# VHH binders against q2luc0, part 8

Target 1, 332 residues: q2luc0
Amino acid sequence: MPIEFEQTFRNFLMEHQEKYNRTYHFLILMDSIITAAQRIELYYRTGALKGNLGMAGSINVQGESVMKMDDIANEIVLHYLAASNRVIQVVSEESDDIVDMNKDGGRYFVYFDPLDGSSNVAHGLPVGFLFGIAKRNLDGNMKGPEDFHLREGNDYIAAGMFVIPTGMFTLALRDAGCWRFHADETATYVKPMRMTLPDDPKKWELSFNSANTTVFSEKVQSWIQVNISKYKFRYIGALAGDFHRLLTNGGLFMYPAIVKHPDPKENRPQGKLRLLYEANVVAFMCREAGGDAIDETGTRIMEIKPAGHHQRTTLYVGSKPIIDELASLFKS

## First folded at step 26 (VHH)

Design Z3
Fold by OpenDDE, last read:
Structure Z3 (fold): chain B 332 residues (1-332), chain A 121 residues (1-121)
Amino acid sequence: as target 1 above (332 residues)
Amino acid sequence: EVQLVESGGGLVQPGGSLRLSCAASGFTFSDYEMYWVRQAPGKGLEWVSEISWSGGSTYYADSVKGRFTISRDNAKNTLYLQMNSLRPEDTAVYYCARELHQGWEYSWDIRGQGTLVTVSS
């Protein structure tokens, strides 16, 4: 059988770059990110079997201290980002404060969630590694003064995710589309496929935690009541996984505010998801795939000015017609 | 208006040295990565060197590593290129450029006329 070759991620990026000999900073950064993802996957595959994953401070069957998978993943990503020497600062879900790297010579800001869907680890279900990338310098297309890590989604130059251990890598590049890659037998990401949300409403799916319907706002509840029968319903229970499906079928993923919980302490009026390393990431990817994303005020996610590095937000992301409808509803 | 004005070029013998300067105006110089690029006769633009916004990181083409040094003075809005051990193959018009971001990609924003460096015995 003749050997079949697929286009690699590296070659894909090179083809989309200018034909000049350059330093290829973005490629170097992405190499670090990919390496991190591969290492995370290794721990995912082997950690549970070895009994090394669990609650921090616990002892495994071998009598060794165990680490949480999210902490392990965080350390891996930080290590390789630092090693790239291209990153100024990092905002991580697992770090209370921003992490300085090459503060005086770096090029990029990186926002990431090293392990989306951490509860899935114990059950051997898929998890996500989400990341967003912004530039240091201010060009004509960037808004506002340099404010380091507090960047709007519109200031991102790239955003992506890994669904581990499925071998699926999705990357959106600013003004260059959303692309999905597959890990081959050598763990090399290959076969770039452009992702575009389908326009056919018959394919669209709704995705949200339906158990929370009664604690959503009245507007959201009313919308659900009208639309729940119009579309198929699919819910994995993790942002990365659900968004992964959304990119193929279209529709809507939403994470609404909790505002009507019988216990007021359980309310989450600002939402649960984080703006910089979750909502902006999927919003950016969705936009490059032809969709959109808003919060529960009808504001586009990518236009929200971050007030803090761990700012929370509601999220509605998906097909433009649905998002437009929701935006109108929220602004009414 | 964005301006970049190169100077310091000239005729030099092999093994000689030159120092190029680039005066920047019309934008916040300290916010941009800066580049030196060159164009030899009959050839396309070639990347020579890059420096980060603060000067903390520098990068060089393999052909000039160990011989050229890029630096900047943000207070003076000036970019420099110290060229030592010059070779005939270094003969080119040298341009300074700021990084212009286009989507996820970037290009060299060249504004000046460049400065000619001729290395000949």
Scores: ipSAE 0.777, ipTM 0.906, lowest interface PAE 0.6, mean pLDDT 92
Fold by OpenDDE, fold request of step 27:
Structure Z3 (fold): chain B 332 residues (1-332), chain A 121 residues (1-121)
Amino acid sequence: as target 1 above (332 residues)
Amino acid sequence: EVQLVESGGGLVQPGGSLRLSCAASGFTFSDYEMYWVRQAPGKGLEWVSEISWSGGSTYYADSVKGRFTISRDNAKNTLYLQMNSLRPEDTAVYYCARELHQGWEYSWDIRGQGTLVTVSS
């Protein structure tokens, strides 16, 4: 059988750029992000075996301080983003403050969660690396009254995720679709496939933490009661993984507000997920795949103006008919 | 109205040097990344060099790296290209261009008429 060759991610982007005589800044940035993902995966696969992963403050067999995987992942991503020289500022889940990089020559703002599902590491289960990208505007270099790095989802130009160590890389490009790539034997991402949510409700899946049903709002509880038997239920307990399934099967992933907890201190009326580096990322990808995403007020995630870089939000993301139904419910 | 006016082109022998200038008007020059692009006879437009708004970052095509230097004076609204060690293959019309946003990527907006550089023995 003749050797079959798959199109590489690099070639995928290069063809587009060459066709339109565009610059290569985005390609260079993506190369840095991919390199970071590959390095994170390496640590995921080998770190525990080498005794380099564990609880912070512990000492490994070599007498060195052990770092948590999320900290390691964060350092890796920051390193390669900085090395690209294309990033102005970074918002990371693992950083309290915004991280300045190339403010004088950078092109992009990057929002990322270096390790979604960190609890899975100890069990050898999949984790996610989520990222969103926005371009500088004419005000991007100005210290004006407006916080130029706080961008709404609609201002993103790209968003993507790696499901580690599965070899799956999904990337959405503004007005250019959502694409999934697979790592080959050389760890090169290949075989671009356009992702679209299926229209067939028989394939749709419902995904949420069902243990929290009693602490959701009355509206949400009522909706669940009506719909829990209509769709297959699948929940792996991590945003990246659950969203990964959603892109294939359609349906709904939701992370509702906690408003009826017996301990009032445990309530989370604003939600748990972060807007810039979690909710916007999956919302952007979902939209490019033909779906939609809203918060518990019925507002589209992509239209929320961030008030802070660690702002929380509720999340309902998935097939448009379900999202429209929920939006109507929340606005009633 | 956005205007870019290139100057400094001419005939030069191989190994020679030229300095191109571009006068910008009609927009806030210091807010934009600027580019040099060129078109050789019978060929399409090719990217030569770019510089960030502040001049803090510069980039070059592999074909000119180490020989050409891009710079800018924001106070004078002027872009420069110092071309050293010129080769016959550098023969082209050189254009000054302003950055243009195109979807999720960048391109250049060519507004000048260009200046001809001919490298010949």
Scores: ipSAE 0.636, ipTM 0.845, lowest interface PAE 0.9, mean pLDDT 92
Fold by ESMFold2, last read:
Structure Z3 (fold): chain B 332 residues (1-332), chain A 121 residues (1-121)
Amino acid sequence: as target 1 above (332 residues)
Amino acid sequence: EVQLVESGGGLVQPGGSLRLSCAASGFTFSDYEMYWVRQAPGKGLEWVSEISWSGGSTYYADSVKGRFTISRDNAKNTLYLQMNSLRPEDTAVYYCARELHQGWEYSWDIRGQGTLVTVSS
């Protein structure tokens, strides 16, 4: 059989960008993000499989303290973003405060969750590294870069997700589509495949934590009662994994408000997922794949004006006909 | 009308020095990251150096690091490149450029005819 060489992510990006006098700022940033993802996967595979994995302050089989995988992943991403010299500031799920980097010469804001679904690490189940990217204003004004870190999802120029440790990488580029790559035997991401949500409702899936059904709002419960039998139900309990499958099959992933919990302290009326590095990321990717995303008021996720960098939201993301129906329901 | 006018090139012996200038007008100079790029005969554009809008951060291609110094004077709308220890391989037309948006990437906005630097014995 002839040797076939798959198109690499680097080649893909260089062919899909305008070439006239281009810099390489975005390419260098993406190389750093990919390197971080590869390093996180290595720690996942070697830590989890060798029995060294634990929570912060736990003791491994040799009596030594181990660092929590979340903390390791966060340190890796912060290191490579800083070393790129292309990032102004980051918002990290694992960092309470905004992290300053190259405030003078950086070009991008990066919003990331380095291990989405991190509780699954102890079980050897997939986790996600999610990220969103916005550009600095080229006007170069002297106002300071922190004025720009609370960006709407509509201001993102890219968003993506690594599913760890499966070697799957999906990247959406504003107005250029949503693309999936897989790692080859050398850990190089290759073979871009354009992701478009299927039009065939027979493929569509419904995904949510069904154990929470009775604690959702009455509108959401009623919608579930009518619609649960129309679609296949699939839920693995991690945003990255469930959304990865949604991009293939279409349908709906949702994380509704928790408003009727028997213990009032467990209610989450504003939602659980984080706007900047979870909801905006999957909303952006879904839009580039032909879908849409709203919150429980019917507001488009990517139009929400952030008031805080760790702000939560409810999320309904997927195929447009389902999202349109839910938007009408929530506005009624 | 946006203008970038390069000057200061010439013929110099290996090991010599030159100082290039770029006079900017028609835009708010201090809003933009600025570059020196060069084009050797028959070659494409090569990035040489970059300076942030404030002048606080500078970056250099490995081939010129330690020999070239980029600077800017935002009050005079002028960009500079001090070139020391020049080598024959530095022979090129040198352009200054401002940075513009280009999709998710950025680009060099080159407006002048450049200034020729020739390094030969």
Scores: ipSAE 0.560, ipTM 0.822, lowest interface PAE 1.6, mean pLDDT 88
Fold by ESMFold2, last read:
Structure Z3 (fold): chain B 332 residues (1-332), chain A 121 residues (1-121)
Amino acid sequence: as target 1 above (332 residues)
Amino acid sequence: EVQLVESGGGLVQPGGSLRLSCAASGFTFSDYEMYWVRQAPGKGLEWVSEISWSGGSTYYADSVKGRFTISRDNAKNTLYLQMNSLRPEDTAVYYCARELHQGWEYSWDIRGQGTLVTVSS
């Protein structure tokens, strides 16, 4: 039988962009993101093993301080983004402030959460590295006020996630679809698979923290009562893992406002998920897979104008018929 | 109307020097990354050098590093390439280009006729 060779991510990317007089800035950026993900996977496997063996304390047997794994992941991503020399500024879940990089010669803004679901490390369960990308000069120049302003999700040109340590990588490209890759035995990402949410409601799943049902709004509680038995229910409790599955099966993932908590300090009417490096990322990917995403008011996630780089939002993401139904409900 | 006009080429012996100029008009020059690219007869375009909008960051192909210097004068809307220690393999038509958006990537926007550099002993 003839030997079968899988298309690499690099070849895929080069085939799916305009070739006339092109540069390689985006390719170099993506190589750096992939390298960071591979390095994080190594440290995740080491940390998960130590956690499963009860070895990952803050001080080891030699009396040395051990860095928290999410700090290590953040340093890895910052290092490789800086080394690419293509990034102007970064918003990181693990960094309080915007991080400046190549402000003079960079082309991209990057928004990332390097270790989504980090509590799962202690349980040996998958975590996620999520990222979104916007360009420096949307109008063809390299200097502008965007150096001082945050970007809407509609300004992103790409968004993706790595599910660690499974070797799964999903990347959505503006107007070019949502694509899933897997690492082969040489750690090379290969075999692009187009991700499209299924139209068959029998495949659809609901995903949310059902223990919080009584603290959601009355509209959401009523919607759950009517709809919970219509679809399968699946919930890992980590955005990256739940959304990874949603891209295959369709349906709805949601993190609603918490508005009826018995302790009022626990209410989160603005939501809990972060807009720039969580909600926008999955909203962008879902749109490229044929879905949609809204907040508690029925506003499209990617249309939200950020007021701060760590801003929170509510999130309803998934198959268009469900999202359209919820949008109508929230606007009524 | 965007214009890029290259000048300063000519015939030079190996080891010699030339200074290329590119006069820009019809756009806000200081907002754009700028490039020198070259094309040897019968060959494709080859990247030579790149300079940031401010002039603060410069980059060079390995084949020219240490011999060529890119610079810009944003007040005069002019890009320069100082070429020293020239070699026969530097023989080409040299173009300046501004960087434009091309999807999630970027591209070279070449508008001029270029300027011929011939290095011959």
Scores: ipSAE 0.570, ipTM 0.828, lowest interface PAE 1.5, mean pLDDT 87

Design Z3
Fold by ESMFold2, fold request of step 27:
Structure Z3 (fold): chain B 332 residues (1-332), chain A 121 residues (1-121)
Amino acid sequence: as target 1 above (332 residues)
Amino acid sequence: EVQLVESGGGLVQPGGSLRLSCAASGFTFSDYEMYWVRQAPGKGLEWVSEISWSGGSTYYADSVKGRFTISRDNAKNTLYLQMNSLRPEDTAVYYCARELHQGWEYSWDIRGQGTLVTVSS
């Protein structure tokens, strides 16, 4: 009997692009990203088992000072991106400044949040590694921020996430769909499954921090009041986990503006989530799965022109009928 | 239109040297990463070397590292490959290529007929 094996991520990429005269820059980059994710998962599992997980400055059971897990994750991702020699610049949630890498010979800009939902680490709950990728422009020497790291979501060629430690990896490729892989017993990502948001509203879920309902805008409050009983409600309180589930079930994840807080200093009309490595990432993946994403003004997330690499935005992401309804509401 | 014209090949004894040239026209040469690739008889294309748009970064296949040197003159729109310590396994048609977008990946844009390098005793 012939041996049959699951299609690997590497073979998936090789089969989903033109084969003649191609380079391997993206494949090498993705190998580095996957290796980083695997190492982050190892640190997560072994740290929790030893009792070493904690906040930066805490002491493990042997009396040693420990590095915070999100700092460890950031160091791992930066190391493997640099080792790929394919990255021009990085924007990381955990780094205040942009990180220059191979500015002369690199091909890609990478935006990442290495440990989304890091508060879950202490509880042994899932966390996420989110990333987005844009390409170098080929039409001249790079001159301004839009030629470097300040790229619109529409300029991304890929975006993805790992849900750690579940072994789930989702990658969207521009105009080639959104695909989910799982780690097999050898830790190889295999079995690509095309992700398409379900059309059946009975599957749809709403996901948002319902405790904040009274501090959202009147339009959002009214929408919630009408719609909350139409759909299942699910909320982990971590973007990666909530969005991972959204890709399976459809519906809406949102992080609205905070505009009616009793303490005005707690208002966040600009939103909480970060545009380049959170909102653009999930918006890109959602679009490739047949969905859409907008901000509080009804502007498509991926059309927002970034002015800063840690820029915030409000976010409404999910099934197109819900997003279209909200866009019409916000523009009226 | 885009042209890449390779020259400088020939018959060489093992241990000898050759300098290949690639004359570029029809595009802004200094905006592109450039490559040398080769095709040995009966084989597919093999990556040999690449050079960044500025000339500041160079990369080599393990099989040629230490023996070959890629360079470019952006003022003259010319790419070079200095080939030293040639071996019979370096026998191939050598092409220069510019790098183009190909979806999320890149590709070699090969336009010339190449230049034949034959290394034999």
Scores: ipSAE 0.562, ipTM 0.828, lowest interface PAE 1.6, mean pLDDT 88
Fold by ESMFold2, last read:
Structure Z3 (fold): chain B 332 residues (1-332), chain A 121 residues (1-121)
Amino acid sequence: as target 1 above (332 residues)
Amino acid sequence: EVQLVESGGGLVQPGGSLRLSCAASGFTFSDYEMYWVRQAPGKGLEWVSEISWSGGSTYYADSVKGRFTISRDNAKNTLYLQMNSLRPEDTAVYYCARELHQGWEYSWDIRGQGTLVTVSS
C-alpha cells in the first residue's frame, strides 16, 4: 500500500489562488486564525478531558471555567490577529468596543465569535469559533485612510467556523465554494471536502428551539404546524453544531423573533443572534454551499446594513426552496 | 492608461550603490500601496520592498533589509529604491508595482519593462 498524505489546508488555499503576482496577506491572516483555533481547541480538549477521566461529561469548577474560557479564547484570537499585522480592526463577541490593530498597514477586517455556545463548556459539549473577513477597500481603491465603516455580509470575502473540540474546520471563500477540513493526528487541517446542500428533500433537516414555538409570531407558528412533520428535526442548541449538520443534510436552521413571551422583557423582536459574527458568517457559508439566508422581514441577511457592531437579527438559513417560501410568507 | 516606468539600473561592482526610480502616470499615485519586486535570470518574481500609500510604513524582504530603502514622492508621482552594499545575488530585473485587489487576496500590477541591475566584478 502506498504512503498516502492528505492535502493540507495551506496547499489547498495556494491551489485556489493564481500564483506569481499575488501578495501573501490572506495566507498570513489565515495562518494566524488557524493557529488561534488550534490553541483554543487544545485548551478546551485537555481541560475537559482531565475533568472527564472519572466521570463522563463533567468539567471541574464549572461556572468559573466557562467565564475564564470565554476570556482566554478572546485573548488568543486577538493576540494572533494582531501579530499577523494584516488586520485593521476586529469586532469580537467578547469585546464591548471595536478593537483597533494595524490601521495603516492592515488589509482586513475580522468579525468573530471566539467561543460560540460557551454554556456548553460546563457540559463538555461542542462549541464553535466563527469568523467573517472583509477587505480594507470595498471598491478596490487604496485611496488613503480607511473610513472604518462596518461591512455588510456581501462585503465579506471569506467566512468560516471551527467546531471545538472535534477538529472540524469549514471555510467559505467568495465565489470559490464552501469547504470542510478535518484535523489529522498532528492537528493539521487536511482533506478538503466541497460542501453543497443536498437537493433531495428527504435528506433535509429542520432545526430550531421547538420549546419556543408558542412565543414565535403567528406566521412562524403556522408555518411550523404545517411543516414540522415533513423533515427530520434536529436541534443541538449551539449555532456551530446546528449549522454543521445543515451543511451536510440541507434543510433549515432558524432562530425566529420572540414576540409572545409571558415575561415581556424576554421578547426579542429583533432576534437573538448577532449579525456580524454569527448570522453573516453562516449566511455567507450557506450561500457558497448553494443556500440562502433571510431575516423575519424577508430581507437577505448579507444585505443588511449594520448600524451597530453587536447588532442582533432574526435568522432563517438553509436550502433555497425553503428560504424562498419563508421570504414570501414574511412579505405577505 | 496606467504606466509605470522603471529606470536607474546598470552595471555596478559588488559593494556599490544604485538608485532606482519608477515614474507613474495614468492613475492617482497617492491612492496606492507600491512595491518593488525583482526577477533574477531564470527565476520567478521575488518580493523586495513595500511602502504604504502615505509613505508612513515600509517593509523589506530579509535578504535586503538594512541595505535597501524604499521611498516615494507623491507630489512627483515617483517611487524610489535606494540600493546600497550591492551583492551579486541582487542581480535581477527590478519592477515597480501597485497593489490591486484579487478576490480575497491582493496582487502586483506590473506595467513596465523593468530596469536591469547587474552586480559583477
Scores: ipSAE 0.355, ipTM 0.713, lowest interface PAE 3.0, mean pLDDT 86
Fold by OpenDDE, look of step 26:
Structure Z3 (fold): chain B 332 residues (1-332), chain A 121 residues (1-121)
Amino acid sequence: as target 1 above (332 residues)
Amino acid sequence: EVQLVESGGGLVQPGGSLRLSCAASGFTFSDYEMYWVRQAPGKGLEWVSEISWSGGSTYYADSVKGRFTISRDNAKNTLYLQMNSLRPEDTAVYYCARELHQGWEYSWDIRGQGTLVTVSS
């Protein structure tokens, strides 16, 4: 019997590099991302022992200001991305401005949320590290090192997430599918499994904050009323975690606009999620897994041209039949 | 139309040097990563060297590292490959290539006929 081995992530990527002997830019970049994720996980696991998982502005036992976990995670990611020397610029949820890196020789743009579901940290619940990757000047029409035209989801070459500390790493590659890896005992990601949303509606799940139902649009409320009994309901309250389950079971995750809040100031007609490092990331992965994603106008998430690096969006992501139904509803 | 025209090849003795040039036209040269690739007789296409659009980063195959130098002049739309300490195993047709994106990967956009480099005693 042939010796069976668990394919590593590195081996997985190398198989795609066999056509031509070339530089391993993407592998090097991914190595930096994986390393960052591992470091974040380490801090997640040990931070409570260090007293570093508290609220921003808290004082430790030494009388020092404690960095919040999302800041620590951000610094870790920035460090390793910079060290890769492959990144031109970075958009981070934790950075007000675009962060310049290797502007003269970099290759990639990286969009990331270092800690999705940061509220879970205090409770020891899973969090997500989300990232999207774009390549400079895909069409050869860009001048200079700076990306003055922010990339739409369709321009991403890869997107992925880590669910920390579960050891689950999911990666989608442009036109090459969505894959999940598992960390083994050595923290090596192995056993790639291709992810495909199931076609069986009996497995489909709905995921959203049901507490907000009354503040959604009338169309969305009506849709929920009709469909809430058709599918199982599951909601963790974090995009990464809920989407992680969605990739396995199918169905719908949605983050609708808030438009009917009793306090008008609490309305979020543009949605809450960020386009570049949250919505595009999960939309990209979902698409590669056979699903789709739209906003509340019925526009595909991946077709939205970003107006800014922190642009917000509504999100409906999941099984194509549901997404198509919603798209039709929104366009009616 | 995108054009890439290689020149500078020839016959040299082991230990000799050559400088290859590639004239680019039909596209914005300065927007693209550029490559040298080669094909030896009976072998497949092999990556030799890569240079970023600005020239700020250069990369080399292990087989040529320390011996070859890639450079570019964006004002002249020209790519260069300085080859020193040539070896018989460097014998190949050399092509310049523009980066071509394919999904998440990239490939060589080879448009020229290449230039033959023969290293022989």
Scores: ipSAE 0.729, ipTM 0.888, lowest interface PAE 0.6, mean pLDDT 91
Fold by ESMFold2, fold request of step 27:
Structure Z3 (fold): chain B 332 residues (1-332), chain A 121 residues (1-121)
Amino acid sequence: as target 1 above (332 residues)
Amino acid sequence: EVQLVESGGGLVQPGGSLRLSCAASGFTFSDYEMYWVRQAPGKGLEWVSEISWSGGSTYYADSVKGRFTISRDNAKNTLYLQMNSLRPEDTAVYYCARELHQGWEYSWDIRGQGTLVTVSS
């Protein structure tokens, strides 16, 4: 009987990189990201964060009250990214300003949301740590925001997410696929599984906040009316959780523009989700799994040229046939 | 026509000093992180030192810290390694390398023949 050994994330990464004359910059960066995720998960599991489920007394970048766990998670990620010495600049959902790190010797830009679904913390429900990575430009001097923190999704070389506290880790690598790992009993991420959106429409799921249907555009409302019965409806109400499931079952997650709210101050015509550390991340991961992502103009998410590091977007992400249909609808 | 030409090696006694040079041409030298790597007889490549594109940040393997100093002159397109307090274990062919993209990682671009450093009595 053969002895079967679980492949670790580190061995997986080493096998997917050319061996000749390579450095270890990306491996060291990923070790720091994984360590940050493990420490956030430990805080969540052990209940140390239960005593800190109050507000930190500040408002987050999105105008919402900041949960205390959000602040702790942000500090953990910033600490380990800085300690890696591999990061030039960071954009964090929890930090108003860009964070400079090793501007002279770093190699990577990192975009992250350290605790997606943070309202779930108070309820003991899963949260997400989302990240995207772009490289230093070696073709010339770094000159402007396009060479620093304002990178298109097409410039990302990797994106991933941890579902906390479940021990699930998913990483997409440019041109190398989207891969899911789970933590074993030693907290080591193991057993890479290639994620490909299923072709079978019977598995496909539709995820959106159905309570907002009447405040979406007429085009979106009409699409929902025609299509809601074609797919299973599933909605956790947190990007990380809904997208984690989408990678397994296929279908569509969407966060449409809010344009018909009876209180005009509640309209969000440019969307709610953040481009750099939410939409680009799931768009990149979905594309490596065989899917696609667009905004409500039909523009591919990864082609959007960022104008600000906290910029919002509408998002439609999932199985290509559904995305193609929506792109046609939005461009008509 | 990327070219990296190492020089300055030789035979020295333990405790001695050498200064290695690497002349670069065919690319914009000041845009690249640069390395010294070495290969001892019968062994693979070993990282020795690294310097940022500007020269502002330097890094060393533990085995050479305090004894070796990497530097660069971007106006002259030249990388240097000052090697002091040399030990027999420093015996190797020394190569300079520029850093290149390799997927989501980086690699050493080694173009020269290297320069032999021999440390023996």
Scores: ipSAE 0.568, ipTM 0.834, lowest interface PAE 1.7, mean pLDDT 87

